Miniprotein binders against Mucin-6 (MUC6). Designs and how they scored, part 71

Target 1, 185 residues: Mucin-6 (MUC6), of Homo sapiens (Human) (q6w4x9r395to579)
Amino acid sequence: GHCSLEGGSFVTTFDARPYRFHGTCTYILLQSPQLPEDGALMAVYDKSGVSHSETSLVAVVYLSRQDKIVISQDEVVTNNGEAKWLPYKTRNITVFRQTSTHLQMATSFGLELVVQLRPIFQAYVTVGPQFRGQTRGLCGNFNGDTTDDFTTSMGIAEGTASLFVDSWRAGNCPAALERETDPCS
Key: E = the ipSAE of ESMFold2; O = the ipSAE of OpenDDE; V2 = 0.75 times the mean of E and O plus 0.25 times the DockQ between their complexes.

## First folded at step 12 (miniprotein)

Design w7 (from vb2 with E27W E90Y)
Fold by OpenDDE base, second read of step 13:
Structure w7 (fold): chain B 185 residues (1-185), chain A 112 residues (1-112)
Amino acid sequence: as target 1 above (185 residues)
Amino acid sequence: DIREEVKKLLEESRKLIEEAKKAGDEWAVRLLEIAVRLLEEALKTGDPERISYALLFLSMALITAAEKKGDPKAVELLEKAQELLRKALYENNPELIKEAIKLIKEAAELLG
């Protein structure tokens, strides 16, 4: 399964469903029982311009009970808040420079991440076949059916991307929807 | 010649991959395979910086294998190699690369 975060606000799910959203929060891209130590892949979006429609990916985060690996658009890689020199590895994860403009995170458990640093910060997620039907988050459920990719964190199928995306927020961030009140704490 | 030395390390690394497979160390295998690819790419251009980086990864990968095997001497050699390689990148000093290669070869021999 391949999931992509491109163009600042575009997502293509594992089932190849494309959609667009604008948000300035951290979102869960991928959760699965196949990820060890309660692992999850997350995406951090922030404002990239003056308008609310100018948002972009600024970091990718892999969070588990053991690690919090952050790959930033500034080419800074941290684990649990500490900057790490590349190439870097843990017991089952490695982060290294693939090319002058690309970083890669390789794992022993079937998750691969490629991050394009320039000219646009973009991310590409690949999961092994063992993840079929066992994924949740912005990347979808990887079951071969695009019609149910917008399943919320509560297991409800949504018709719009904005409601779907909002359900996968990690924290109290502004909603991807245009709302009068924007709680941020 | 750094390029020739790296080619030798590549061959040795491929052997170590086979050893890691026999040992059932799948993670070490994967890391070594990545290292080999990085080295191969670095050799296409011969850029000292890319070579140094690839060697850093190789050292890191070999440390994984060394830890699995329980060879602290190999780990020590490889950590020293990493230090030299980072210094080489900072100082743009090819002599440090050569020294690092020597250490990596010694470690690889211990692991073979």
Scores: ipSAE 0.748, ipTM 0.891, lowest interface PAE 0.7, mean pLDDT 94
Fold by ESMFold2-Fast, scan of step 12:
Structure w7 (fold): chain B 185 residues (1-185), chain A 112 residues (1-112)
Amino acid sequence: as target 1 above (185 residues)
Amino acid sequence: DIREEVKKLLEESRKLIEEAKKAGDEWAVRLLEIAVRLLEEALKTGDPERISYALLFLSMALITAAEKKGDPKAVELLEKAQELLRKALYENNPELIKEAIKLIKEAAELLG
């Protein structure tokens, strides 16, 4: 399965449902029992450019009981608050420069992340087949059915992205403004 | 000739990938496949910085295997190689790259 965070505020789920939102928070992108040590992939959004009504991806975070790996749009990679020189490796995770414009995080547990640094900061998430029907978060549930891709953190399938996105906030941030690109109604 | 020595390491790395596949060690396969790809790209450019980066990644992949196998000599050789490659990456000294290659080669032979 593939999930993408593109164009500043666009998301395409593992089941290929596109949507967009405007928010300035950390959001849970992917949670799964397949991720070790209560792992979660998160996306940080902040204000972009000259218009404060637009928001964009500024960092991707992998958080577990052992690690807090942050990949920022300024090309800084930290783990547990300390800057790391690339290539960087832990027991089950490596972060390295794939090309002059792309960083990659590879893992032993079926999660891969590619981050485009320029011209625009974007992220691409790939998960192995063991994650099918086992994911939750902004990337959807990976069950082959787009009609329930807006399943909230409380397990309720919503018809719009706004309640879905807000349910996946990882902090006390203000509610996001929804701009769904293809509402499934 | 650095390129000739890197080609030999590339060949050895491909052999280690096949061994890891037979052993069912998917993580070792993934790390070595990344190392092989980075080495192939570095050889095409001939850029010492890219070669040092790719070798550093290969040494990281091999040190993981060495620690799992419990081979302290291989770990020692790879840690020294990493130190030399970090230095080469920032000081642009090709002699350090050649020395690191010899250490990585010795470690790979202990692991293969």
Scores: ipSAE 0.692, ipTM 0.865, lowest interface PAE 1.1, mean pLDDT 83

Design w9 (from vb2 with R86M E90L)
Fold by ESMFold2-Fast, scan of step 12:
Structure w9 (fold): chain B 185 residues (1-185), chain A 112 residues (1-112)
Amino acid sequence: as target 1 above (185 residues)
Amino acid sequence: DIREEVKKLLEESRKLIEEAKKAGDEEAVRLLEIAVRLLEEALKTGDPERISYALLFLSMALITAAEKKGDPKAVELLEKAQELLMKALLENNPELIKEAIKLIKEAAELLG
């Protein structure tokens, strides 16, 4: 299975369902019992310019009980808050430069991440067959059926991307509405 | 000739992958397979920086195998090779790549 985060706001799920995404938060991209030590892949989005509605991918995070690997658009790779020179490895994860414009995170557990650094920061997620029907998050459920790819964190299949995406926000991210104050309200 | 020496390291690396598989060293297998891919891609470009980086990755893979086997001499040679390759990348110096290849070859022979 392949999932992509492209062009700042476009996502294609493991079951090949495309949708547009706008948000300024950290989102759960992939959770699965196939990921060791309670692992999760997350995507960080932020405002990209002066436009009120334009958002872009700014970092990808792999978080487990052992590791917090952050790959950011400024080409910095950290693990547990410490900057790392590439190639970098742990027992099960290796981060390295695949080309002058692409980084790869390879794992022993069937997850591969490729990050395009230039000209636009983009991410590509590949999972092995053991993940089939066992994924949840922005990349969908990988069950071969696109009609339920917008399954929320509460297990409800939605017809629209907005409710689906909002359900996969990680932690205490502020809502867009909370950044706006109407003095007359 | 750097290209010919790298081709020989590719042959040795493929042999070491099979040995690591037999030993159940799954981490070394995974890293060596990546190293082989990076070296093959680097040879197609002929770019000294790509070759240096691929060799740096190979050195890391071989250190992993050497640590599993308990070979401190191989680890020492490979760590010295990594220092030379990092210096080659920072200074754009191809002569350091040649010296690193000699050390990597010595380590591969100890491991093979």
Scores: ipSAE 0.552, ipTM 0.833, lowest interface PAE 2.0, mean pLDDT 83

## First folded at step 14 (miniprotein)

Design gb1 (from w5 with S13A K69L; at its last look DockQ between E and O 0.93; V2 from the best seeds 0.00; counts 0 for: oily stretch 51-69 1.65)
Fold by OpenDDE base, look of step 14:
Structure gb1 (fold): chain B 185 residues (1-185), chain A 112 residues (1-112)
Amino acid sequence: as target 1 above (185 residues)
Amino acid sequence: DIREEVKKLLEEARKLIEEAKKAGDEWAVRLLEIAVRLLEEALKTGDPERISYALLFLSMALIAAAEKLGDPKAVELLEKAQELLRKALEENNPELIKEAIKLIKEAAELLG
């Protein structure tokens, strides 16, 4: 399964459903029992301009009971608040530079992350086949059905992205604005 | 010739992958496979920067192996190599890459 966060505010789910939103919060991208130690992948969005529609991805966070790995748009990588030199590794995670503009996080448990730093901060999430039907969050449920990708944290399928996205907020933030458009259009 | 030396290290890394497989160390295998991939990609262009990134990763993977084996000499060599590679990136100095490769090779021989 491949999930992408592109163009500042566009998301394509594991099931290949594209949507767009504008929010300035931290959102859960991926939760799954397949992630060890209660692991979760999250995305941090912030304002990038003066209008409410000017929002962008500014960081990606992997959080577990053992680690809090943050990859930020300024190319700083931290674990539990401490800056780390690249390449960096834990027991089952490594973060390293692929190119001058791309970082990668590789894991021993079937999660892969590629982060494009420039010109736009973007993220690409890949999960193994063992994750099929086992995922939740903004990246969807990876079950091959696009019609139920907007399933909220409470297990309710929504018809639009706004309530879906808001349900996956990791903090107390303003409601997201919705524009359901094809990122390729 | 940095490319030629990198090719030699690539062969050594592949040997170490086989050893890690025999030992059942799956994470070690994965790290070394990533290192091999990075080295192969770097060799396509010969970009010193990409070569340095790949060598830094290889060094990290080998340090992990050295620590498991209790070989402090290998760790020291590899840490020095990483220092040289970081300096090479900062100064755009290919000579430092060559020196780092020498140290990595020596460490790999200790681990093989």
Scores: ipSAE 0.818, ipTM 0.923, lowest interface PAE 0.6, mean pLDDT 94
Fold by ESMFold2, look of step 14:
Structure gb1 (fold): chain B 185 residues (1-185), chain A 112 residues (1-112)
Amino acid sequence: as target 1 above (185 residues)
Amino acid sequence: DIREEVKKLLEEARKLIEEAKKAGDEWAVRLLEIAVRLLEEALKTGDPERISYALLFLSMALIAAAEKLGDPKAVELLEKAQELLRKALEENNPELIKEAIKLIKEAAELLG
């Protein structure tokens, strides 16, 4: 299974469903019982370019009970807030520079992340077959069916990417004015 | 020649992969396989910078093996190699890469 975050705003799910969105928040990209210690992969988006309506990927975060690994567009890698020289490893995760433009996170539990730093910050998520039908988040559910890839955090299939993406906001988002609301509210 | 020394390290890394498989150490196998791929890609370009990244990773993988075997001398050699490789990257100095390779080879002999 492949999921990609490209061009700053484009996503392709594990079931090859493309969509785009703009938002300023941290979003849950991938959750699965296959990730140890309640692990989750998250994507951080922020304003980009000259327009406030345009946003792009600025960091990818792997969070578990043991680790909070942040790979940011400034090429700094941290774990639990401490900057790490590369290559870096834990007992089941390694982060290293493959080339001058690409970083990679590899794991013992079937998750791989490749981050392109330049010319545009992009991310490519690969999961092993054990993840089939067991994923949630912006990368979809990996069940071979694109019609339900827009399933929200409450388990409801939505017709629009915006409602789906909003449901996967994680903590550290700004105030409620950055949420989609009914204009009468 | 740095390229010839890297090819020798690839042969040693492949041997260590087989040893790690026999020991059932799946994480060591994966780390060493990544190191082999990085070295192979670096050889295609001949780029000292990419060679340094690959050797840094190999050294990290070998430190993990040395720690399991309880061989502090091998760990010391590999940590020195990493320091030389980081300096080689900072200074764009390929002679430091040659020095690091000698230390990695010495450490690999201790692990063999």
Scores: ipSAE 0.643, ipTM 0.858, lowest interface PAE 1.2, mean pLDDT 86
ESMFold2 (binder alone), look of step 14: mean pLDDT 83; pTM 0.824

Design gb2 (from w5 with R86K; at its last look DockQ between E and O 0.90; V2 from the best seeds 0.77)
Fold by ESMFold2, look of step 14:
Parts: sequence; C-alpha cells; structure tokens
Structure gb2 (fold): chain B 185 residues (1-185), chain A 112 residues (1-112)
Amino acid sequence: as target 1 above (185 residues)
Amino acid sequence: DIREEVKKLLEESRKLIEEAKKAGDEWAVRLLEIAVRLLEEALKTGDPERISYALLFLSMALIAAAEKKGDPKAVELLEKAQELLKKALEENNPELIKEAIKLIKEAAELLG
C-alpha cells in the first residue's frame, strides 16, 4: 500500500482515494498494530502562501514508546530531540539520504517513508501487505474500498474530508478547510 | 579507480548478503540490500557525493555486522571510514573517498 502527501495539501490514501485539506496541526497519518511499541506516523502541517487557509506539510514524525523521529523541511533529522547525522539507525529503523533531495526511512516492520526535501516538501508512505485492513489515520484503512472511503451516499463530499481529517488531529487545533477556492484572499 | 574499487565492494557486499540470509538475519539482509542499491545508483552517476552517501550507509551496515561478530578492529576501521567520508562530503575531496574505501575493504575482509 502507498499513501502520498503532496503539494497543495493533497493526500492519496492506501486505497488510492485522493483528497485535499488545509489545516494547521499535527495529524495521525498512520496507526496500526503492525507498528511496534505503539508506533504512529504523524504529519505536521502549517500555514503557507498568502491565504490564511492554505497549509503545507512541514514535517513527518515517527513516534513510539522508544523513539520520536522528526524529519522536517529544514533537512535536520532528530530522534528524541537530538540532531542525528545520516545515515542513522536503531535496531529496527534507519534514516538515510537516498539522494541529495530525498531522505528515506526504512524499517524491519514493513513501513517505509520517502521524503522529498526539494523543490517541495512531500512524503510518500509505503506499507507491506501485512497492514491490509489494519491501518487508521489520514492514509485510510487499507481495505480496498475506494467507493465508500469518506464518501456519502451522494458521492465524494468536500465537507466529509474535513470532518475525517479533523478526527485525526493530535492536538487542539482549528478545523480543517476543504474549499476549492478560498473566499478570503 | 574509485569506480573499480566500488565494484569490488559491491561483489563483497553481495556475498555478505548471502551469508546474512543463511544466518536468518533479516535486518542485516535489508541493510546490505539498501547499501547495494545505493552503490549501484551512485555508480550510474559517477557523482562523488552519491558515492559518499552510499559508502556511509554501507559502513553503518558493516559496523552492525562487526559488532554482532565481536570484531572491534573492523568497527574501528569502519568508524574511521565514516569520518573520512563525512569530511569528503564537506570538502568535495575524492582522495578522502579513496582512503575510506580502503578501510571499508579491509573491514569487509575481516568480516568475510
């Protein structure tokens, strides 16, 4: 399964369901019992552009009982608040430069993350087949159903994307916007 | 010269992958496979920076193997190689890359 976080605050779920949101918060991107030590992958969004409603990805965080690995747009990688030289590894996680513009996190537990640093900070999440039906968060549930993934009986609704995203906030933050055009500019 | 030496490291790394598979060491296999891929891509470009990134990763993977075998000399060689590669990246200095490769090859021989 593949999930992507691309420019314009676009997300594509493990079931290939695209959506967009704008919010300033840390969101749960992926939770699963397949991640050891209560692991979770999180995405941090902050304001971008001239519009108050526009946001972009600024960091990806892997959090467990043992580690808090932060990969941020400033290209510094930390674990538990301490900057790390790359390549960096724990017993089951490694973070390294794939190219001058891409970092990769690889694990022994079927999670892989590729972060594009330039020209736009973007992230690509890959999970192995053992994760099928066992994921939660912004990347969806990986159950193969793209017709009902956050879709009402009338079809994809922009409002339901915001409510879905808001449900995965990891903090006290404003509700996400889903408008295609911002009435305030 | 660097390309030839990297190709020799690739051959040794592939041998070590097979040994890790026989031992059932899944993490070592994963790390060494990543190292091989990084070296192969770096060779396509010939870019000293990408070669240095790949060699840093290979050194890290080999340190893990050296620690498991209890070979402190191999660890020392590989840590020195990493220091040289970090300096090579800062200075854009291919001669430091050549020196690091020699240390990595020596360490790989101790582990093979």
Scores: ipSAE 0.626, ipTM 0.841, lowest interface PAE 1.2, mean pLDDT 83
Fold by OpenDDE base, look of step 14:
Structure gb2 (fold): chain B 185 residues (1-185), chain A 112 residues (1-112)
Amino acid sequence: as target 1 above (185 residues)
Amino acid sequence: DIREEVKKLLEESRKLIEEAKKAGDEWAVRLLEIAVRLLEEALKTGDPERISYALLFLSMALIAAAEKKGDPKAVELLEKAQELLKKALEENNPELIKEAIKLIKEAAELLG
């Protein structure tokens, strides 16, 4: 399964459903029992301009009971608040530079993350087949059905992205604005 | 000729992958496979920067193996290699890359 966060505010789910939103919060991208130690992948969005529609991805966070790995747009990588030089390795995670503009996080448990730093901060999430039907968050449920990708944290399938996205907020933030358009259009 | 030296190092790394497989160390296998991939990609362009990134990763992977094996000499060699590679990136000095490769190769031989 492949999930992408592109163009500042566009998301394509594991099931290949594209949507757009504008929010300035931290959102859960991926939760799954396949992630060890209650692991979760999250995305941090912030304002990038004066308009409410000017929002962008500014950081990606992997959080577990053992680690809090943050990859930010300023190319700083931290674990539990401490800056780490690359390549960095934990027990089952490694973060390293692929190119001058791309970082990668590889794991021993079937999660892969590629982060494009420039010109736009973007993220690409890949999960193994063992994750099928066992994912939740903004990246969807990875079950091959696009019609139920907007399932909220409470297990309710929504018809639009706004309530879906808001349900996956990791903190107390303003409601997201919805524009459900094809990023390729 | 950095490219030629990297190719030799790739061969050694592939041998280490096989050994890690035999030992059942899946994470070690994965790290070394990533290192090999990075080196192969770097060789396509011959970009010293990409080569340095790949070698830094390989060094990290080998340090983990050396620590597990209990070989402090190998660790020392690889740490020195990492220092050289960092300096190579800062100064854009290919000679430092060559020197780092020599150290990495020596460490790999100790682990093989």
Scores: ipSAE 0.831, ipTM 0.929, lowest interface PAE 0.6, mean pLDDT 94
ESMFold2 (binder alone), look of step 14: mean pLDDT 82; pTM 0.816

Design gb3 (from w5 with R37Q E41F; at its last look DockQ between E and O 0.82; V2 from the best seeds 0.65)
Fold by ESMFold2, look of step 14:
Structure gb3 (fold): chain B 185 residues (1-185), chain A 112 residues (1-112)
Amino acid sequence: as target 1 above (185 residues)
Amino acid sequence: DIREEVKKLLEESRKLIEEAKKAGDEWAVRLLEIAVQLLEFALKTGDPERISYALLFLSMALIAAAEKKGDPKAVELLEKAQELLRKALEENNPELIKEAIKLIKEAAELLG
């Protein structure tokens, strides 16, 4: 399975369902019992222009009980807040340069991430067949059926990308609905 | 000849992969397989930059093996090789790649 995060805030799911969204938050990209230590892959989006419709990917984060690996747009790689020289490894994850413009994270558990650093920060997620039907998040559920790729964090299939994406926020982030109800406004 | 020395490192790396498989060390197998893939691609392109990235990765994988074996001299040689490779990339100096290969080969002999 392949999932991509490309310029213009475009996403293509593991089942090849394309969509676009405009948000400034950290989102759950991939969550699966196949990831060890409660692992999750997350994407960080931020404002890239003068309007809310100009948002872009600024970092990809792999988070588990053991590691918090951040690959950011400024080409800095950290684990648990500490900057790392590349190549870098843990017991089951390695991060290294393929080229001057591309980084790769490879793992022993079937997850692979390729990050294009330049000219545009983009990410490409690959998971092995053991993940089929076992994923959740912005990359979809990998079940071969695009009609339910917009399954929310509550397990409800939505018809719109915006409700689906908002359900996968990882943290307290400004959204139109939350901004309207925020007492501090 | 950098090409011939890299081919020798590939052969040795493949032997270490088989040893890691027999030992059931799946992570070492994965790391060494990545190193082989990077070196094979680097040889195909002939690009010194890709050779340097591949050798940096191989050195990291071999440091892991050297630490497991308890061989601090091999670790020292491999850390020096990584420093030379980083300098080769920063300075665009392929002669430093040749020096790094010599150190990696010496470390591999200690591990073999």
Scores: ipSAE 0.610, ipTM 0.854, lowest interface PAE 1.3, mean pLDDT 85
Fold by OpenDDE base, look of step 14:
Structure gb3 (fold): chain B 185 residues (1-185), chain A 112 residues (1-112)
Amino acid sequence: as target 1 above (185 residues)
Amino acid sequence: DIREEVKKLLEESRKLIEEAKKAGDEWAVRLLEIAVQLLEFALKTGDPERISYALLFLSMALIAAAEKKGDPKAVELLEKAQELLRKALEENNPELIKEAIKLIKEAAELLG
């Protein structure tokens, strides 16, 4: 399964469901029992301009009982708040620079992350087949059905992205806006 | 010739992969496979920066192996290599890359 966060506010789920939202919170991208130690992948969005529709991805976070790995747009990688030299390795995770513009996080448990740093901060999540039907969050449920990807954290299927996205907030923040604004406008 | 030395390290890394497979160390296999991929791409482009990134990763993978094996000498060599590689990136100095390769090679021999 492949999930992408592109163009600052676009998401494509594991089931290839595309949608857009504008928010300035931290959201759960991926939660699954297949992730060890209560692991979860999260995305941090912030303002990128003066309007509410000008939001962008600014960091990706992998959080577990053991680690809090943050990859930010300024190319700083931290674990539990401490800056780490790359390549960095834990017990079952490694973060390394693949190219001048791309970082990668590889794991022993079937999760892969590629982060494009420039010109736009973007992220690409890949999970193994063992994750099929066992994922939750903004990346969807990876069951081959796009129609139920907008399932909230409470297990309710939503018709629009806004309530779906809001349900996966990791903290207190304003409601997400579902605006299809031209990124060139 | 950095390119030639990297090729040698690539071959050695492939041997280490086979050993890791025999040992059933899947994570070690994965790390070394990544290292091999990075080295192959680096060789394809000939970019010293990419070479340095690849060698940094290889060094990390080998450090993990050295620690598991209990070889502090190998760890020391590889840590020094990483330092040189980071300096090489900062200074754009290929001579530092060559020195790092020597250390990595020595460490790999200890682990082989």
Scores: ipSAE 0.591, ipTM 0.828, lowest interface PAE 0.8, mean pLDDT 93
ESMFold2 (binder alone), look of step 14: mean pLDDT 83; pTM 0.821

Design gc1 (from vc4 with I17L; at its last look DockQ between E and O 0.86; V2 from the best seeds 0.81)
Fold by OpenDDE base, look of step 14:
Structure gc1 (fold): chain B 185 residues (1-185), chain A 112 residues (1-112)
Amino acid sequence: as target 1 above (185 residues)
Amino acid sequence: DIREEVKKLIYESRKLLEEAKKAGDLQAVRLLFQAVWMLIEALKTGDPEKISEALLKLSEALIEAAEKLGDPEAVEKLLEAQELLRKALEENNPELIKEAIKLIKEAAELLG
């Protein structure tokens, strides 16, 4: 399964359902029992311009019982608040520079993360087949059905992205706005 | 009965989740999201084993919260609930699950 966070405010789920939103919060991107130590992947969005429609991904966070790995748009990688030099390796996670513009987080448990640093901070999440039907968050449920990708954290399937996205907020932040306007325009 | 009680716990957990968000406690948020998910999934089948596992996860999340808040009474209730849940799994006794739910609810109220 491939989930992408592109163009500042575009998301494509594991089931290949595209949507967009404008929010400035931390969101649960991926949670699954397949992630060890109750791990979760989170996405941090912030304002990138003057208008409410100018929002962008600014960091990706992998949070577990043992680790809090943050990859930020300024190319700083931290674990539990401490800056780490690349390549950085923990028990089952390795963060390294893939290219001059890309960082990669590789894991031993079927999760891969590629972060494009420039010109736009973007993220690409790949999970193995063992994750099928066992994911939730902004990346969806990876069950091959796009119609139920907008299932909220309370198990309710929504027809639009706004309530879906808001249900996965990890912080106290304003409601996300669903816009169809290209943030790059 | 058990399902209804679990639904109530989901509601209470949601409240705690909102509080965790306000507090900026990402660890608590993560764990509560996990617990709520497991509870919801368990309700789909009504499997006592799945329910017990979900309740164990919730208890774990709440214990961490209780420890952070310095509420030993809540911790004690939750530890007892965990023991009941383990026993419920071993004995296949749904009554023990009900008792555990009661304790978890009481603990949640203390933390809310």
Scores: ipSAE 0.829, ipTM 0.918, lowest interface PAE 0.5, mean pLDDT 94
Fold by ESMFold2, look of step 14:
Structure gc1 (fold): chain B 185 residues (1-185), chain A 112 residues (1-112)
Amino acid sequence: as target 1 above (185 residues)
Amino acid sequence: DIREEVKKLIYESRKLLEEAKKAGDLQAVRLLFQAVWMLIEALKTGDPEKISEALLKLSEALIEAAEKLGDPEAVEKLLEAQELLRKALEENNPELIKEAIKLIKEAAELLG
């Protein structure tokens, strides 16, 4: 299964459902029982231009009980706040420079993250078939049915991306729609 | 009876999730998202084993929050609830689930 976070705040779910949102927050991309220690993959979006609707991905975070691995737009990789030289390895995770423009986080549990650093910061999430039907978050539920990919954190299938995305906010931030009406945020 | 108590815990957990977001406690946020999902799934069937597993996760999430806030009484209650839930699963004894829910609610009140 493949989920992508591309420029302009575009997302394509594991079931190939595309959507766009505008927000400055940390969001849950993926949770699954297949991730050890109740791990979660998160995306951090921030304002990137003059318009309030110009938001972009600035970091991807993998959080478990013992690790907080952050891959940020400035090409710095940290674990639990400490900068790490690449390649960086834990028991079940390896982060390395794949090419001059791409970093990769490979894992032993079927999650792969590829981060494009240039020309724009983008992320590509790949999960093995064992994740089928067992994911939740902005990347959808991976059940082969696009009609319920917008399932909120309360288990409610929504018809619009905005309510779905706002339900997965993991930080102290206003809802995306409210930010569109606020001249400063 | 247990189903109504689980519904109340889902609402309380959602409120605690918002507080964890305000506090910047990503560990509690991670665990509370998981716990809420598990509670919702458990409600669909009413399966005592799924309820126990969801309550174990909720207790873990609340322990994280309680330790960050420095509330040892809440931690003690939650550790006791986890022990009861593990026993409930081993013995197939739903009455231990009710006792664990009581402890979890007491801990949640201390935290919020």
Scores: ipSAE 0.764, ipTM 0.866, lowest interface PAE 0.9, mean pLDDT 87
ESMFold2 (binder alone), look of step 14: mean pLDDT 82; pTM 0.801

